VH-VL binders against Nuclear transport factor 2 (nutf2). Designs and how they scored, part 16

Target 1, 127 residues: Nuclear transport factor 2 (nutf2), of Dictyostelium discoideum (Social amoeba) (q86hw7)
Amino acid sequence: MQSVDPQVVGVGKQFVEHYYGIFDSNRAGLTQIYQQQTTLTWEGKFLSGADAIVKHIVELPFQQTNRKINSIDCQQTYQPGIMITVTGTLIIDGEAKNQLKFVQVFNLASNNGSFLLINDFFRLVLD
Below, E stands for the ipSAE of ESMFold2; O stands for the ipSAE of OpenDDE; V2 stands for 0.75 times the mean of E and O plus 0.25 times the DockQ between their complexes.

## First folded at step 12 (VH-VL; framework fv_dalutrafusp)

Design d25 (from c01 with heavy chain S104P; at its last look DockQ between E and O 0.12; V2 from the best seeds 0.00; counts 0 for: pae O 11.7 > 2, placed apart)
Fold by OpenDDE, look of step 12:
Structure d25 (fold): chain C 127 residues (1-127), chain A 120 residues (1-120), chain B 107 residues (1-107)
Amino acid sequence: as target 1 above (127 residues)
Amino acid sequence: EVQLVQSGAEVKKPGESLKISCKASGYRFTNYWINWVRQMPGKGLEWMGRIYPGDSDTNYAGKFKDQVTISADKSISTAYLQWSSLKASDTAMYYCARHYDDSPGYFDYWGQGTLVTVSS
Amino acid sequence: DIQMTQSPSSLSASVGDRVTITCRASQDIRNYLNWYQQKPGKAPKLLIYDASYLETGVPSRFSGSGSGTDFTFTISSLQPEDIATYYCQQYKNLPYTFGQGTKVEIK
């Protein structure tokens, strides 16, 4: 069995599934995930706060996204929380040729029996 | 919506081969283990084995190893359980069930089951 | 293999009764234990995962506790729709193994 707590991995993977489910179906719906205190570095651009983050994501110059997840790794943070690393392929606008490798990192903080997204990093990986 | 839909009931004779299916939808098929669980008539649940469609990694319970073959076709999001030569003792309900890699280790979605009857 | 032993194998109780089922593992499985409900002619349904967490959509009258080798599943107030066989399942080690099941009936 894995050394990491299965509950940590479970929560992390559920979050990832939930997050990308919203992202790929209704980007505006990410307001339910991003908080006022959340920060996102998107392709090197630093964004702070749910409003700015969601606005940026919604304004991204593509209409459809689909993801093929290659890996999800989770660890419990020193402070009660979960760090998640995701690698995968992003398919934009249904074009097979528009497949981009990406890495995303989430830092979730434990909050009264639930988890809040605190930090988010997204980078495309160039070939 | 996540769904696992299994193939229909089978009536077979001893010695015959059989391959039953479990078609998944509503999620990334390659990212979740598919498990097969046997339930003999009036008996409990028995984990048979699992497959990770992403790389076709498989694990079997000892009593089922070399007795059945678990496979998957990720192009059609379908997992399979097959016998080369059925026995009367293979008569049972067979379920497919999904769970994450190794965690959480629970089966959150189940197929409706496939009844296999083997009799001479 | 890790053996899971449930108790009792069957029970009959009245509507509103508190029902308790136990599951014992042959070795320490921490909290790597789940509980399933199987109604007649239906596939099993997950109720409790990781010993004590209630699956989404499951009524709050269901609960689980325990860690290590001894686990308890409880229905705080038995309802008619709870007629089913309940199974514990460990996932600490392969092969995954189930308890033999507990058949719950209404008097």
Scores: ipSAE 0.005, ipTM 0.622, lowest interface PAE 11.7, mean pLDDT 92
Fold by ESMFold2, look of step 12:
Structure d25 (fold): chain C 127 residues (1-127), chain A 120 residues (1-120), chain B 107 residues (1-107)
Amino acid sequence: as target 1 above (127 residues)
Amino acid sequence: EVQLVQSGAEVKKPGESLKISCKASGYRFTNYWINWVRQMPGKGLEWMGRIYPGDSDTNYAGKFKDQVTISADKSISTAYLQWSSLKASDTAMYYCARHYDDSPGYFDYWGQGTLVTVSS
Amino acid sequence: DIQMTQSPSSLSASVGDRVTITCRASQDIRNYLNWYQQKPGKAPKLLIYDASYLETGVPSRFSGSGSGTDFTFTISSLQPEDIATYYCQQYKNLPYTFGQGTKVEIK
């Protein structure tokens, strides 16, 4: 094809909507997403395993988050799986002055007809 | 399941005010843009503007800027389209529609439409 | 503002026919173009996004192609339930704009 497989794009988009739906509603619910084998780099801090990752996210100094998504890009990987890049604006505590540009990368691995989150990178973009 | 339910049909006279609603359910309201689209009788679709309920960020098409007000009440997951003084030319079907991200910026769910009739 | 021009404005075809609708943008919009179907009395429904990707649940007889300024929408084998008006929509720049629509009828 002359573009990314629509199935890959569909899975990636659905994952992003699901992930942020949970994150922005109740971050503790991310135990549904993070696995024992998952690693997260959050602003340079490396975390391994679901318990450590979810604890870190729950303890972030944000009471409420929302986000405006600018782009979602998906590509198939050779492992196999799906690499997803997301750019957007994180809005903290419902206030327009508390907004931060971010990028996040998700690496999903294929697992018996489904996908598991293996790697996660989150960065603020301060420009 | 995602739903956008709009307020019922309106019959108004020129000069009257009007506020129509779009109530969202089945998703996190504050993470999606709500767009308003006009369809004049027998004509095509026309984007009027949008709001991001999470921070009330709002954009208007130039021809509708200062003609309508788009707002949202996130406590009841409802977006609004409002006129301070209706004109006969405002007679149309009005749809709300959501989109998640700006790329792609497509409208995946639509309300059923609100028919507004303005006549003397 | 980016103007979107559809052609034809209406057409009639028989069941099983191949139907093609074109959409031209007044400036380069890369692949930032969507196609919607609106059946009589109903709200529009997304069929195709980013010029060529089918939305979930859309039959494979629908397809789209193109980039830049020239885009096509095709129904490979027209079915009775495809009676509708079809709209292209660009999302490259605000304000978002739609083509004027193409009414498709069965003859």
Scores: ipSAE 0.106, ipTM 0.751, lowest interface PAE 6.4, mean pLDDT 90
ESMFold2 (binder alone), look of step 12: mean pLDDT 93; pTM 0.952

## First folded at step 13 (VH-VL; framework fv_dalutrafusp)

Design e01 (from c01 with heavy chain D102W; at its last look DockQ between E and O 0.58; V2 from the best seeds 0.00; counts 0 for: pae E 13.3 > 2)
Fold by OpenDDE, look of step 13:
Structure e01 (fold): chain C 127 residues (1-127), chain A 120 residues (1-120), chain B 107 residues (1-107)
Amino acid sequence: as target 1 above (127 residues)
Amino acid sequence: EVQLVQSGAEVKKPGESLKISCKASGYRFTNYWINWVRQMPGKGLEWMGRIYPGDSDTNYAGKFKDQVTISADKSISTAYLQWSSLKASDTAMYYCARHYDWSSGYFDYWGQGTLVTVSS
Amino acid sequence: DIQMTQSPSSLSASVGDRVTITCRASQDIRNYLNWYQQKPGKAPKLLIYDASYLETGVPSRFSGSGSGTDFTFTISSLQPEDIATYYCQQYKNLPYTFGQGTKVEIK
C-alpha cells in the first residue's frame, strides 16, 4: 500500500536536485528559488526574503561545496504542498576533512501548477 | 533526459586487462551513485559495487573486492569498471546503474549493458 | 550479507491473470526493497521502489507491498508485454543483494 503519491516524491526529489545543483555551482543563482515570502532558518539564524537569504548564503565562508545525500523523504502537505527532509554530508572546498553532516527541510507550496519554496531549514548535525 | 551509455561489447582472452565505461548525461553526475551489476549468462543480477563520483567514494561486494576496480572521471561524467587480469568466469553482461542516496537506493536508470566474453 | 529469497523461480499464467511474486529477506530491511523488470536482451527496469512506490511511467497494474522481511510484488492483470524476469533488491545494507529472479511467461 502506497502512503505517498509517487508523483509527489518525484517532484520533491527533483527540487532537491535542482536546489543543490544551483547551490553547489552558483549560490547567487538561488534567487530563482527563494522568493520574497520565503523564510530560511540557517543554523538557527532566521532570514526572510530572497534578498536577505541569498546574500547570507553567498557570504558563507567557503567557495566550493559538494553534497553526498544520505536520505530524502517527501510528504504531501495540505493546500497541496510538499514537505521534504534531507540528510547528508557537505564537503567544503574539496577537502575530505572538511565534511559536515547536515539536515535540511523544505516546505513547498503549490502555485498555479508549480511549486514555490516557502520554508527552509538548514542545520549542521554535530557529533 | 537521463542516459547511461556503456561502451561496446568486448571479446577477450584470459589474462588480458579490460576497462569498460559508462557515460552519464542529463543529470548532475557527481550527485548520484553509479553502481555496477553483473549478470552471467542465463543467471540473475549481482551487485558488484558502486562509486560516488562527487568524492570517488567506493564500495565493493566482498566477492568482487580486489577482483575489479571501479572508478570515475567526473570531468566527462564517466564511470569505469576494470579488470587487471580477466578470467573465463568473468564472461557476463555488465550494467551500470545510478541511484541517489540511501533512502532512494533504487536503480532508476540503467545503461544498456556491456557484454564481456572471455575465452581462450 | 542479506539474502533475498524470491519465489517462485518461474511461473506461467494467462493474460489477465493476477500474478504474485514474493521476496523474503534474511533480516529486517524495513521498506528498503525494490522490484525490477528485465525483458530478454534488455537492461533491468525499475518498477517499484521502497517496497510499495510505483516508479513514474509504470502501469498501475504493477504494485508492491510488505515491510520487514516479507514482500510481495503483484501484477493485477498480466499482459503479453509483461513477459520478463522480475527481481527484488534490498538496499538496507551493503552489499546490495538481489533475489534470484522470477521468470514470468504467458500460457
Scores: ipSAE 0.008, ipTM 0.652, lowest interface PAE 9.5, mean pLDDT 92
Fold by ESMFold2, look of step 13:
Structure e01 (fold): chain C 127 residues (1-127), chain A 120 residues (1-120), chain B 107 residues (1-107)
Amino acid sequence: as target 1 above (127 residues)
Amino acid sequence: EVQLVQSGAEVKKPGESLKISCKASGYRFTNYWINWVRQMPGKGLEWMGRIYPGDSDTNYAGKFKDQVTISADKSISTAYLQWSSLKASDTAMYYCARHYDWSSGYFDYWGQGTLVTVSS
Amino acid sequence: DIQMTQSPSSLSASVGDRVTITCRASQDIRNYLNWYQQKPGKAPKLLIYDASYLETGVPSRFSGSGSGTDFTFTISSLQPEDIATYYCQQYKNLPYTFGQGTKVEIK
């Protein structure tokens, strides 16, 4: 059988919808998702810890975003967790003519019956 | 949890206007495509077009371009399909469907359908 | 537009039989093909995406295979609840297009 466990896919999709729901509506609310142990690489800039990560995201030079999610791929990791790759299109501050393609990778670790965000990579996709 | 609930059946005469609706719940409406699919009586499925509610980006199949208008109202999470002047050939079942992955084009959630009957 | 041709247009089989439906695209669509089930009076339901992957909650008796122009959908052991019309759909190019459907009945 060559398929990903449906439970893994379900958890991964739910996380992505939740994460971008907060990011695109009020990104300061991401303090509820990022942990002390979380690391983020944002366009090559490395950040560690919830406070540094959320500060970086809040300080980005735009007010709001809209995005179209193109794909979500999920796989179980060995130590049990979920690796998630997202591709999509980002529109910044309502400028529909300037659509930016992006990729983002989330690594969720299992922790006492829940999942914690441990690693996050965000990249704009250039030509 | 994801639901698409369509407006009720319509009986119309040729030349009348009509706007049918598809109300979404259980997900962020502005981040996924809504597609419209026609099924004429006893026939197969035809893709009509789609809208991305976040920016109103739309695409139409050539057969339906300029024959219908697809729109959305973000404030009430609702997509619409509308005709300015119905024809008898518009008699069909109309489905809305969510596009899970806009580049992958598979419809993971469907509305229950709206039957439109156009006859004099 | 990419034309999708299903075969057969209808079939009748016994409970427990292996059922095979084929779908042919008018040009190469790689694996950008989905299969839907539509039961009488109901909306279509996604069964298989990208030619061969089962949608969440779909019974394992359903499967798909193929790439390029020729695709196959299989029910390994037909059940009474599988009475429906089955459609293939390509998404390689807009407009998205469906096959004409295959009606599956029980003898």
Scores: ipSAE 0.006, ipTM 0.568, lowest interface PAE 13.3, mean pLDDT 88
ESMFold2 (binder alone), look of step 13: mean pLDDT 94; pTM 0.956

Design e02 (from c01 with heavy chain G54R, light chain R30S; at its last look DockQ between E and O 0.12; V2 from the best seeds 0.00; counts 0 for: pae E 13.2 > 2, placed apart)
Fold by OpenDDE, look of step 13:
Structure e02 (fold): chain C 127 residues (1-127), chain A 120 residues (1-120), chain B 107 residues (1-107)
Amino acid sequence: as target 1 above (127 residues)
Amino acid sequence: EVQLVQSGAEVKKPGESLKISCKASGYRFTNYWINWVRQMPGKGLEWMGRIYPRDSDTNYAGKFKDQVTISADKSISTAYLQWSSLKASDTAMYYCARHYDDSSGYFDYWGQGTLVTVSS
Amino acid sequence: DIQMTQSPSSLSASVGDRVTITCRASQDISNYLNWYQQKPGKAPKLLIYDASYLETGVPSRFSGSGSGTDFTFTISSLQPEDIATYYCQQYKNLPYTFGQGTKVEIK
């Protein structure tokens, strides 16, 4: 069976860790990830640019998030880059009895030896 | 790459003090719990306690409370396990391992272990 | 404390065999159960987390199932490199606790 390049998986996984680490501890810090050219579809709402995106995330009506990652899948894109799909559950404001399922997709573009987040999709998965 | 690198093997005598270390790299040290796990020779795994490096919040298993001290220096991404007075029964392999939060208590990365031998 | 009772303590099977290990919790731990592999002289390695999710890079022959109090770990086709001791671990409540381990050997 064919396998994904371990390096691609490694980079993708590290990005996810880094992203959620910031999101769950200091949402305002996401300015270091989102770029001017980054676009985010958050629960169906389209946002463009770091300023608008971070503002929206910061203004979300909760204070604390705990994230359980169920899966991380990575693929190399046609041009050097990484597509990442994440599934998991969210606990909002310590409400452990109400775990929200989510899917998130990241598209990273290779840039001068690093990676930039270009596209981001977040959506809750409802029963 | 995420790594937990532990200090080297220790040979000690009963009554001596000891502090072993676990240096983390490749991730945001302050966002993950560091756990210590004991494995006595030929035995299973025992969770000893954990520390959250961001604020040094600590939790201990009952049998290890007041027997060891878990600490961390976030400036160098290092966690510690220490004894004030070792006993022969402390002879074991000691692992550090990280987990994300209370809802993600799986230890996805482990140190290589520190063998502690305590004998007269 | 939540006790984790793992069975069997040891087993020997042939290459290609299906291997099953069970873990029972003394109380409901939902899906807060992980499985680790520890090869001789090495640190444990996470294989399954949250009862049924395969850790990245782990071969698909490993799987986990269960919720509540009864859990199962399975190797669909035992390979020589699978010689190890396997542990379950709950993290529903502190203190975190491990099963006593299952030593898997090849005949």
Scores: ipSAE 0.014, ipTM 0.630, lowest interface PAE 8.7, mean pLDDT 92
Fold by ESMFold2, look of step 13:
Structure e02 (fold): chain C 127 residues (1-127), chain A 120 residues (1-120), chain B 107 residues (1-107)
Amino acid sequence: as target 1 above (127 residues)
Amino acid sequence: EVQLVQSGAEVKKPGESLKISCKASGYRFTNYWINWVRQMPGKGLEWMGRIYPRDSDTNYAGKFKDQVTISADKSISTAYLQWSSLKASDTAMYYCARHYDDSSGYFDYWGQGTLVTVSS
Amino acid sequence: DIQMTQSPSSLSASVGDRVTITCRASQDISNYLNWYQQKPGKAPKLLIYDASYLETGVPSRFSGSGSGTDFTFTISSLQPEDIATYYCQQYKNLPYTFGQGTKVEIK
């Protein structure tokens, strides 16, 4: 196939909207998304398992985030799943002058008719 | 479920101001760009500009940049298109439409349109 | 600005005919091209996105192809309810631009 399956793109964009909706409104709600087998690399720090990941995210030193998504790219993976790359701009604690560019990569695996988050990479884009 | 409901038809005179609205429902208003599209009588579609309601980031097509103002009120999920001084050449149908991001620039939902008539 | 040129401007065909509309961009737009249907008195409706992908709920007789500067929209078997004006639209660059439209009528 020379192009991405539109169902893969649809699922990936739905996931991104869902994930950031929870992250930006109530980060503790991310317990619904992270699994025991999920790994997160957050700015180079490796975390494994839902408990460690959610604890890290909840303890980040800010109260609220908002973001503007610049791009979402999705591809089907073998074994099968969906790889998602997101670029965008974060606004932390309503400070419009503190806009931070970021990239995040999600890897979803199929499970019993749904998708589970397996890998997550978050990076601020540095100059 | 997703709806964009526009304000009603307007009949105006040249020189008058006008602000028309596009009220969104059924989705997170701040996650989607709102676009404005003009259709002059018997003519095709013209993109006028867009706004990202979360931060009011706006872009205009060059011919419209100094002719209209695009704005949004997040608290009521509403986007606006406004003129400070209408011309007879502003007579047209105006649509609002949404898209998700720059890699998904297809307009999946449209308002019903607002007919603006400017007669001298 | 990227100019989009549709052809033909209008066409008339019989029910069951294959209908083909073309759209040419003034520069390479990859696959960032959409097709809309506008029935008389109604808002446009998205049919095809990203050159070849069918929007949810759109009948399979509609299809799109192409990449770069040359794009084709096809109705494999024209139906009475397909009477409309069809527009292509690019989103590779701002400002987004539409083709001039193709009016499709039944003989």
Scores: ipSAE 0.000, ipTM 0.610, lowest interface PAE 13.2, mean pLDDT 89
ESMFold2 (binder alone), look of step 13: mean pLDDT 93; pTM 0.953

Design e03 (from c01 with heavy chain S104R, light chain R30S; at its last look DockQ between E and O 0.71; V2 from the best seeds 0.00; counts 0 for: pae E 6.2 > 2)
Fold by ESMFold2, look of step 13:
Structure e03 (fold): chain C 127 residues (1-127), chain A 120 residues (1-120), chain B 107 residues (1-107)
Amino acid sequence: as target 1 above (127 residues)
Amino acid sequence: EVQLVQSGAEVKKPGESLKISCKASGYRFTNYWINWVRQMPGKGLEWMGRIYPGDSDTNYAGKFKDQVTISADKSISTAYLQWSSLKASDTAMYYCARHYDDSRGYFDYWGQGTLVTVSS
Amino acid sequence: DIQMTQSPSSLSASVGDRVTITCRASQDISNYLNWYQQKPGKAPKLLIYDASYLETGVPSRFSGSGSGTDFTFTISSLQPEDIATYYCQQYKNLPYTFGQGTKVEIK
């Protein structure tokens, strides 16, 4: 049987834990992750560049978030990098009633043994 | 460095209450489930239940439901397992363990264990 | 509840031997199965997740395979430090359940 390279899965898992660790503790710290060339589509709104992206995220109308992660899927891309799809439930302001299902996709580009975030898609999932 | 540090061994009598702790460090406590696992002397591992400290969502294995209470205090990054009235059959090693991803519910870090002895 | 049955309950092997442990689930769990090692006097340690992926820092002599209901854990060349009890654990459904354990000894 075929499976994804464990190193690709390991890098993708580490990135997701790092990203949400910052997002959920101090969103302003995402300046460490977003680059000048990064683009984000947030609920259909297109944003380009670290400053615009981080400003949008910091200004979201909630103080604290936590996540129940449902799935993390990773694949190596041909422009060498890693594509990551995350599904889960976003918990707003520590309250079980304030829960939103989401999907987020990250595309990381390989850069001399490390990875840079170049594409980000965030979508709420309606039921 | 992720660590789960459990409270020390306990020697108790039947009918007494007990609350044991699992203190987390090195990670964002409110983003990971804390699980409790029992191991009776000379026996295998038994999942008891879990808590998500971010919203206090809990799940119990059926045999432990209403027998123990799982709780957490996110201000001090600590999870708890407690009994209101211990039985001799509660003598066991108790581990806490964390996991991140519900769809990949594997326990990547474990506490050192708390030995609870309940004697006549 | 999903029942997990390990075989054998115990085994003895020589250093350098290939050892194989099996785990059978009472219903289809896809690849939602993990393997843990518990050395004497210590807490369990995750070795393999999702049936076949090695956790970070785990030696390559450990491997896992299978899907559905039948799973295999292999130590390709047994070492003295591998004396332990090994557990499978499913995470397809709550409650999470473990196999009864397989004790591995050096003869």
Scores: ipSAE 0.168, ipTM 0.757, lowest interface PAE 6.2, mean pLDDT 90
Fold by OpenDDE, look of step 13:
Structure e03 (fold): chain C 127 residues (1-127), chain A 120 residues (1-120), chain B 107 residues (1-107)
Amino acid sequence: as target 1 above (127 residues)
Amino acid sequence: EVQLVQSGAEVKKPGESLKISCKASGYRFTNYWINWVRQMPGKGLEWMGRIYPGDSDTNYAGKFKDQVTISADKSISTAYLQWSSLKASDTAMYYCARHYDDSRGYFDYWGQGTLVTVSS
Amino acid sequence: DIQMTQSPSSLSASVGDRVTITCRASQDISNYLNWYQQKPGKAPKLLIYDASYLETGVPSRFSGSGSGTDFTFTISSLQPEDIATYYCQQYKNLPYTFGQGTKVEIK
């Protein structure tokens, strides 16, 4: 049985923790993750560039979020990079009854020994 | 850096109450389950239960249900394990451990452990 | 509850030896199996998750394999610093359960 490179998984896990740590504590702080070349499809809405993306996220109609992560899968991309899929439940405004299932996909590109978020997909999963 | 720091060793008598703590840092406390694991002297690891600080959802192993209470104070990123009435058989090392997600139910960060000694 | 049975309970081997520990689940747990290392007086440390994935920072001499009910943990070349008790743990169902542990010593 083959395994993913532990370094790839490690970087992917760290990125997810870092990303949601910022998202769920200070959405405006996502400017440190999103780049000008980053693109995000949020609930079907295409956004390009850190400014537009962060603005959209900051303006989302909720104040607090927590996440019950169900799964995180990582793979190395064909070019040096990492593809990450996340599934989980989003808890909104601290209300246990206000929960939404979601999927999120990240594409990270290797850049001079670090990684940059290039593509981001977020979608609520509805029954 | 993710850290779980547990409260100090406890020496108690049977019948006394006890509440030990696990303070988390270096990550979003409310986004990760905290587990409690018992290890009796010279024995193996026993999963006791878990709490999700984000909504205080809790799960217990059957043998620990109604024997202990797991709680959390998210304002100070701290999880708790408490007994209302200790027994000698509660003597053990108690670890808190972070659990990242349900489909990958591994404990990636552990506290240093809290030794609880219960004797008359 | 799902019972996890490790074998052997203890072993002693020489530095450089290949060490193999097995873990059997009482029912099919797919690949929902982790391996931990616990050194004397220390908290457990995650080494392998999802049966075969090496945790970040863990030496490559550690590996895991298996799926379903039978799992194997391997140290390809035992080192002095590997003296510890090793545990398997399933997370297929609640409650999570551990194997009884395998104590590894150096001859």
Scores: ipSAE 0.085, ipTM 0.774, lowest interface PAE 1.9, mean pLDDT 93
ESMFold2 (binder alone), look of step 13: mean pLDDT 94; pTM 0.959

